# VH-VL binders against o27280: the designs that were tried, part 136

Target 1, 266 residues: o27280
Amino acid sequence: MDSMNVPEVLEIKRIVEESESVKTFIFSWDFRREVRPGQFVMVWDFRDEKPMSVSLIDPVRSEIGISIRRVGEFTDRVHGLSEGDLLGIRGPYGRGFELMGRDILLVGGGIGMAPLAALADEATARGMRVDALVAARTADELLFLDRLEAAGVNISTCTDDGSCGFKGFAHERLLTLEENHDMAAVCGPEPMMFQVMRILDERDVPAQLSLERYMKCAVGICGQCCLDDTGFRVCAEGPVFWSQELSRVREFGRYRRDPAGRRVPW

## First folded at step 7 (VH-VL)

Design e46 (framework fv_azirkitug)
Fold by ESMFold2-Fast, scan of step 7:
Structure e46 (fold): chain C 266 residues (1-266), chain A 121 residues (1-121), chain B 107 residues (1-107)
Amino acid sequence: as target 1 above (266 residues)
Amino acid sequence: EVQLVESGGGLVQPGGSLKLSCAASGFTFRTYAMYWVRQASGKGLEWVARIRSRSNNYATYYADAVKGRFTISRDDSKNMVYLQMNSLKTEDTAVYYCVKEDYFGYYFDYWGQGTLVTVSS
Amino acid sequence: ETVVTQSPATLSLSPGERATLSCRASQSVGSYLHWFQQKPGQAPRLLIHDASNRATRVPARFSGSGSGTDFTLTISSLEPEDFATYFCQQYDSFPLTFGQGTKLEIK
């Protein structure tokens, strides 16, 4: 446990540009600390620490990758780093996705494709049929298409602005896709995940959804992990939850929390 | 599906110049580092130059043998890589290959068919 | 610079035999060592990447092993089309360097 909870200072081996706003940082990793798709690590730039999902798991090369979207001061600083620079990494944390059956549907929005890309690698390695619905606001923000295609994944795309694939939201595109999957995994903006979950529930497809807001709860520092409609704190080890667990939570997909912890509509 | 097509090779006298071009297709060109590797007749492979993607500020790297004489560049709008070769020497005679790195940037996964550069009087 | 040395320079074998090609790096390159096959008049073709991973569409008779400074390419049972030149390359540090090649020829 101690080795998992102590930040290791690791050298950035490679940086892959996924888009103008997203980079994947690759590090050597000792797989005596097992990492599973859906888990996250804490990334420390020697000033601040943030949770990031693992997007590449490669035991053959002894490497992990973390994909980071540029959204604020911390991520701006990390995006300014080069190969050879150092970052602190601790973890992994959280429970990973579970795979079952022969057919899986992945539904990812924006950076939410990052943990799903790692899951796609595992599912294809197991011989599963993988269908991925990749959603973004614009064509330039669709992530991992080359990687998914190389892995043999069947890809559908949609963009809010219609610049690539179906014009519309992920749930609207999902309604035009075949219904027969043994399971699904979903990651992206919470309103998108809520709409997708409703469709999968109607199709009786068991789904796992990854919620970024629960990453801090898994390391014991989150004060905003209350989604209990009875008023009790629900602080389960996430970030991955089954759809049955989320269907009873009133806040899921409807409200977020501001910095003061107050409920705000999406 | 991935294709790299070199052009611009030919015969040139010592001290002369040539510009090689490489037309890329079948992948998201702008996100990959691109390379030039050469091979003299019947001899081994020699890395010549590397150019990184925009997110790495188009950083360029050269083998000592060509540093100061060769310039690698790219045009992402046209999916093109170039190699400007100045002050050519007879030792620069080789087939020049345009080379793509794999998705993660760890190895060369695709090579063009090459273009022959002959430096002779 | 990391010097990469291949041995032997030439290897004379008959179809059906096992071929073992060696590659040595002057300093540790981890597992960032790749193998290429080149036939006369053709561009190099990736065979093995990251020491032991067979590239797409490469026959199962080709395998790679090793880490650090010593690496081996093995062809379990030679086919006539396997008689070619084989190059190893380190991708751990710049400048990128290749071995001089091992020419596999018919005995």
Scores: ipSAE 0.123, ipTM 0.630, lowest interface PAE 5.4, mean pLDDT 86

Design e47 (framework fv_azirkitug)
Fold by ESMFold2-Fast, scan of step 7:
Structure e47 (fold): chain C 266 residues (1-266), chain A 121 residues (1-121), chain B 107 residues (1-107)
Amino acid sequence: as target 1 above (266 residues)
Amino acid sequence: EVQLVESGGGLVQPGGSLKLSCAASGFTFRTYAMYWVRQASGKGLEWVARIRSKSNNYATYYADAVKGRFTISRDDSKNMVYLQMNSLKTEDTAVYYCVKEDYFGYYFDYWGQGTLVTVSS
Amino acid sequence: ETVVTQSPATLSLSPGERATLSCRASQSVGSYLHWFQQKPGQAPRLLIHDASNRATRVPARFSGSGSGTDFTLTISSLEPEDFATYFCQQYDSYPLTFGQGTKLEIK
């Protein structure tokens, strides 16, 4: 009997280069282990294991995709791999996004577009109208634009430097967009998500936000994946939370914790 | 809007050479594998060559009919795909299409308008 | 190599009629079979990918079905612009191969 806590060694079937710093690794997957947008897996290179959001869910082709940004030693090694190489995959873990209504707004910053791309695929397959606000520091760091466009998503972009779309931050661009959506899903840097959440709350749009945080343990309780005040664990009760749930968390968007559990400002 | 514009076709004698170019726009060119597919007058489509992205080490693949004679290459800084055709034969006469794979590499989603190559003695 | 064979070579019908085009692979290609439309003097246009999925901006009258070795493209009610040549292609194994085409012409 296989369990989702046992790593399966899978062959990299295909690699999609999303940007100079982001690649999507595609694997054959046995969908007896169901996967939902917003869930993550543990990726094992036979030395270290790191959590990565699932960015592609394709039961027709029996495939999943995992998008990885190059930010350190582990991800540098994984980026050096080629099609045909092997990685261990364990999971999926976490609660996924819930879809409701007829239209959805997606707001993604950087690699936060990864879980939202999978959600966009599911929403469009259900016949929902999907609007996406894709934010990054520069045009070269905007992710998944071609994929979202191919899926029929209505795309707005913003970059901090103005190199593509609106010049400014995601929350500033959101203020200029249509207010009427049945729901929203948000993923990106916590300060961005906090500002976006405030605007959506004022517009009475129920929002789900994904906390893409570094974790040492995907199964057990650990200090790095605990939220202040409420005691929520990202890997057990997240990574996806409703905006109403996050409004109760004092640390959201304001500070983070070091390995010793001490508060560190953003 | 995705656009693929071929150029470089023309008349050449058997044993001669010709270089085709394809200018791409409207998508993130550097991340996609690109293909050349040809079609002789009144005949079916024939895959000719494939070049993968930098993440796949620019790996190249060729149909047996052109292996050793044709070279596919790309210049990501210019959004260009090339097909260098050497030792041309009369059976290489065809319209040559520059073709893009879909986002995940499972099917051809966009084709250029084609460029005619005529090899005659 | 996987040989792909289309039938009939030519199909003569009138606008408003139903068209059924067949494609057979010499060995199983799963669902990795795609359909293209080509009008005279134009490049091929993707219609159906992965046996049954309609491409963007392709009218609802076009549908695909089948798996393994036997595939069908159906046009439920022919419009004048549908008279063209149709090609199927397998994407399961290299070399990639296309059928010889079915020409749909006005009766």
Scores: ipSAE 0.334, ipTM 0.706, lowest interface PAE 4.4, mean pLDDT 87

Design e48 (framework fv_azirkitug)
Fold by ESMFold2-Fast, scan of step 7:
Structure e48 (fold): chain C 266 residues (1-266), chain A 121 residues (1-121), chain B 107 residues (1-107)
Amino acid sequence: as target 1 above (266 residues)
Amino acid sequence: EVQLVESGGGLVQPGGSLKLSCAASGFTFRTYAMYWVRQASGKGLEWVARIRSKSNNYATYYADAVKGRFTISRDDSKNMVYLQMNSLKTEDTAVYYCVKEDYFGYYFDYWGQGTLVTVSS
Amino acid sequence: ETVVTQSPATLSLSPGERATLSCRASQSVGSYLHWFQQKPGQAPRLLIHDASNRATRVPARFSGSGSGTDFTLTISSLEPEDFATYFCQQYDSDPLTFGQGTKLEIK
């Protein structure tokens, strides 16, 4: 049993190639340190440390998986690693998803499907019916379709360019889906999540949304994760928030902040 | 749906060669390791060969019984996996199955229908 | 190499009866033990993976148990379509190895 603030050096047990730009790294994990879908870990390559959502939670095999998209120098170096190589992992951190009811809708955009894939596993294990709307710019960027199908998830897809499934954005596809759900979980680009949240609110479906930019709040850093809003009094521990918590946040889906803290439109 | 369709089996004399092919569909072929498993008539299953995905440098592995004689290869652009069999022996007579690993690479989740290879004089 | 041994070689039972099939590994394989069903002229079909997890669309009458070296496949109430050969496989170490099979036949 170790403190979660102390990094453990773990061997990469297996690597799953999700796409040309995304890989899932699998590690043995001691589940005396519990992990829930929606939580993240800090991944250390012995030079830089970055937060990454947990995408696989398997207490039977005593394993966790972390899905990483190649977007910069750190992730490019990590993508160059092989099975048997070492990474530092500390955590988990953050608030996980909560499950309720019988039916759940998952709406994921790009790498946002990573934490939702772990949630899908837990929901199906509980006997819930799971519907997933998987969105990406192109067919090649749709993630976890084979994994979700193997888990018994009912899948709808959409791509901006129409290369797979519905041609359009996630919120446009969602408007054509008729089914009621007891809850929803949403993860992806913030503008997508904002539009999806509005539709779910209109349908009176309680939703949890995972905001990657707020992962630093979960490790006790208040700087860039403080939200400006009338009546919002404390920094929320992320990355998962209920839709009613976000309905009062003026910046959600409308603007972001640069490194100096200034507002920049999406 | 996942499908694996083998071809290339047949009758060959000892010392001869055959090349088996497996056409895959219904999954993202390029990301999975692929396997060949054989079964002699009325006998158990025997692993023959494995080829890993590009992210694992297309690493290949063989059962001791076939090392140096068989070569597994793949063509991701065509969703094909192959087994080149050289210097065939009568004990290589079996149905050869093309096999897919599960999403995480821990078990065999889908098998092809098999193709019969008979090595006889 | 890890040798897996199945017993019995043949089980003669009637529909409605309970079937219990055993698989023993020569060394611990943890939970990396899988069960397959094979009907004459057909490819093997995955039934149970990782000792106890039922594969997709496999009926609830099939269950697996065990860990380490001793594993069991149970069919709670045999249906006519269940009369087939069953194989266990370890996935813990190379080379991957299979049991010799247990044939379920109608009495």
Scores: ipSAE 0.379, ipTM 0.731, lowest interface PAE 4.1, mean pLDDT 87

Design e49 (framework fv_azirkitug)
Fold by ESMFold2-Fast, scan of step 7:
Structure e49 (fold): chain C 266 residues (1-266), chain A 121 residues (1-121), chain B 107 residues (1-107)
Amino acid sequence: as target 1 above (266 residues)
Amino acid sequence: EVQLVESGGGLVQPGGSLKLSCAASGFTFRTYAMYWVRQASGKGLEWVARIRSKSNNYATYYADAVKGRFTISRDDSKNMVYLQMNSLKTEDTAVYYCVKEDYFGYYFDYWGQGTLVTVSS
Amino acid sequence: ETVVTQSPATLSLSPGERATLSCRASQSVGSYLHWFQQKPGQAPRLLIHDASNRATRVPARFSGSGSGTDFTLTISSLEPEDFATYFCQQYESFPLTFGQGTKLEIK
């Protein structure tokens, strides 16, 4: 195994509080080990290990950031850490997003904005025009708005409850937005991504979608992260897929698998 | 969109006290460290004080010239940062700026208009 | 503390000319050096952060370079509104320190 498969113990340099439930942990990083938006790392707290998307890539400062939502015992422990504390990091793993054209659309739901925020930074650095549709259940769960605004991104918001921006779902808001994008990148809950993908397909906008929920593989070397009909392994071939690839997967947007491998509707 | 509006400056005698206020808007105030920077007439800029966010236990830091005399504080419910200035000296005469750090806390991205403090007998 | 020194103290030029302003730190500050423009009666405005990155809405004629201890701010072709005082600041270590400023004045 190369050095990418060995955990490196890194000091938490900074913590940014994104919301009551989300924090971004920033580490010094040696960019001889390249990191691209859309890739993930394995985070080890010396007890358990979980995959997390890279949300900040800063070669100028030699830093990466990892955004973590508090959803269980592991993430609760990590959220209790302070600047100066240590975490193990392996990676990066997976294929990242590809940028093309001049005008791009980002559609993020909840924590799905994390890898898209890193992509937004790269796109704006290249001089691209970036429109972001940021979706959440409530206003308090909208993420990265200050960061995206500081990067020069054109922001639209929607919340299920109408507490900020458009009242409704991401795909409903997307129908009211301009249709002039060269590509799109989408990350969020699978039902949201499926609906957004269909609209982008109708507009003939090539889209890339990130399937982070399937990243159960330790160290990125396993067959557990497979899509039903295609045999794609999310940790090896994903997590980012083109919409044309996902349109061939009967499972995407229709059902998931339980621990026994049986199909369960969304 | 980001705005920082200082108030509370004025004329005070040596040994006196003043409390400066800064009203912030256009960003998620509670998550950012806030700073005070001063500038004497025709002189350079001098960092005065820093207060971190609640997640960093409102940690405070002061320039040696003001340590023990000035106190920085904040009220996140009102989007306000304050500078309590005690035992004022003539060399404290300056325009005082309320300053915000960038999203990641690595540089100053926005400054208020400033409020003048004159310490004179 | 890290002392930051600017040169020259005053630079007299005409519109259309190139301006080159220098900033030197007493210790390495990596790339954590920032440039601000200040016009009379106004607050400082961020121009360049992290040695070479232009801030939002800053014209392309402004550029920054350098790392470690030696930094340069360049204005490729001066416009009338560029005649102001320029400050550099290090953000590597506390206390945060500024240069004494370079006053750019019209000849």
Scores: ipSAE 0.353, ipTM 0.715, lowest interface PAE 4.1, mean pLDDT 87

Design e5 (framework fv_azirkitug)
Fold by ESMFold2-Fast, scan of step 7:
Structure e5 (fold): chain C 266 residues (1-266), chain A 121 residues (1-121), chain B 107 residues (1-107)
Amino acid sequence: as target 1 above (266 residues)
Amino acid sequence: EVQLVESGGGLVQPGGSLKLSCAASGFTFRTYAMYWVRQASGKGLEWVAEIRSKSNNYATYYADAVKGRFTISRDDSKNMVYLQMNSLKTEDTAVYYCVKEDYFGYYFDYWGQGTLVTVSS
Amino acid sequence: ETVVTQSPATLSLSPGERATLSCRASQSVGSYLHWFQQKPGQAPRLLIHDASNRATRVPARFSGSGSGTDFTLTISSLEPEDFATYFCQQYDSFPLTFGQGTKLEIK
């Protein structure tokens, strides 16, 4: 039997407000079930279940954190919970990030910084130099800046409206950063990731990208997790993919899938 | 660069009232729990009060010695935390520190300079 | 409430010597024990958090160890600026409690 596919009811130990729309929920975790940065869990509110990336992995305190953006009915209900309330957690699932080399660039857009924050902790613990480009629409939506700074990460910011740091998009800011890295990890909206991937490929920097896809189920037979040309199942084969894998996928950066599994232009 | 600046201390008679203020800067104030810790002259540190962020319904906690007499509050629009002290006793004489928790709320990482409260006749 | 007890109350040493300060909790606090340094007229400064982790800009000569109920702060070779009062604090259970302090004074 697969105990990872049975939800465990856990008490919310602590809630950290990351922004007006994002909260991190912290739970005690038994690390006999290993969790790696880039993996996700299924969060169950006893009505609906939704995949969420793990944003904190703390074996010293025996805790994990899950960062959730308020974007609909499920997430509105979860945001209404308090410390001491219960949630079902199932997992972890998916392929985590792989670290290599001496220095890493993290490029995160919005909630995409969540799995990258956990990766930053692991990279720093390994003694790697970590540079993070944190992107959002406005200054109020920049996530994890205090946490990344406390971890010793070198931070660059950009906002679409210019309210903090560089005025513009992540890929535009990246073009002004004349650095080379042994690898990169990227997570955010697909159009952002596509542009960033292109720049990193031109610079010969191997990149791993975490796909934020609509999913019907946690187990990787769901058609909504597939990519058109390769048949990759995000929940089984991802959510982390190397840039060379994604460069061959015709829908990457061009189309997304809605909750019903239909292809929709970006 | 984190800064916490206390004010409002002074001399007050037993049974009197005093309100302490703490001005915070250099971090996202609204998301952190804030604390008051006191220290009598030549004595140890004593935790007094805690106020959590809005996401935890501004929950407040007090040391038994001050419960019912002290009220902690905050104004996130001004980055201020307050301690309203009523029915003051000579035993309340101490330097009062405004204290910030770390990112996850597991230890005190920054302290203000303190403000002296003297309760005497 | 978890009572935290520090020993000795006063420790008289010379610069260059090793200092060892003890902190005991009345019940297990796991690793949720922190050490603070306080100089006369100043606010406490975080030295060690979670039993053994040095805070930012704390010199390497300071180290912490222990878990459960018994904890130690060690200063490997005393500098003149290290003569101060040291407090431990448990952060495991409500209410939060501090030790009574160990005063490190020059011999």
Scores: ipSAE 0.019, ipTM 0.613, lowest interface PAE 8.4, mean pLDDT 86

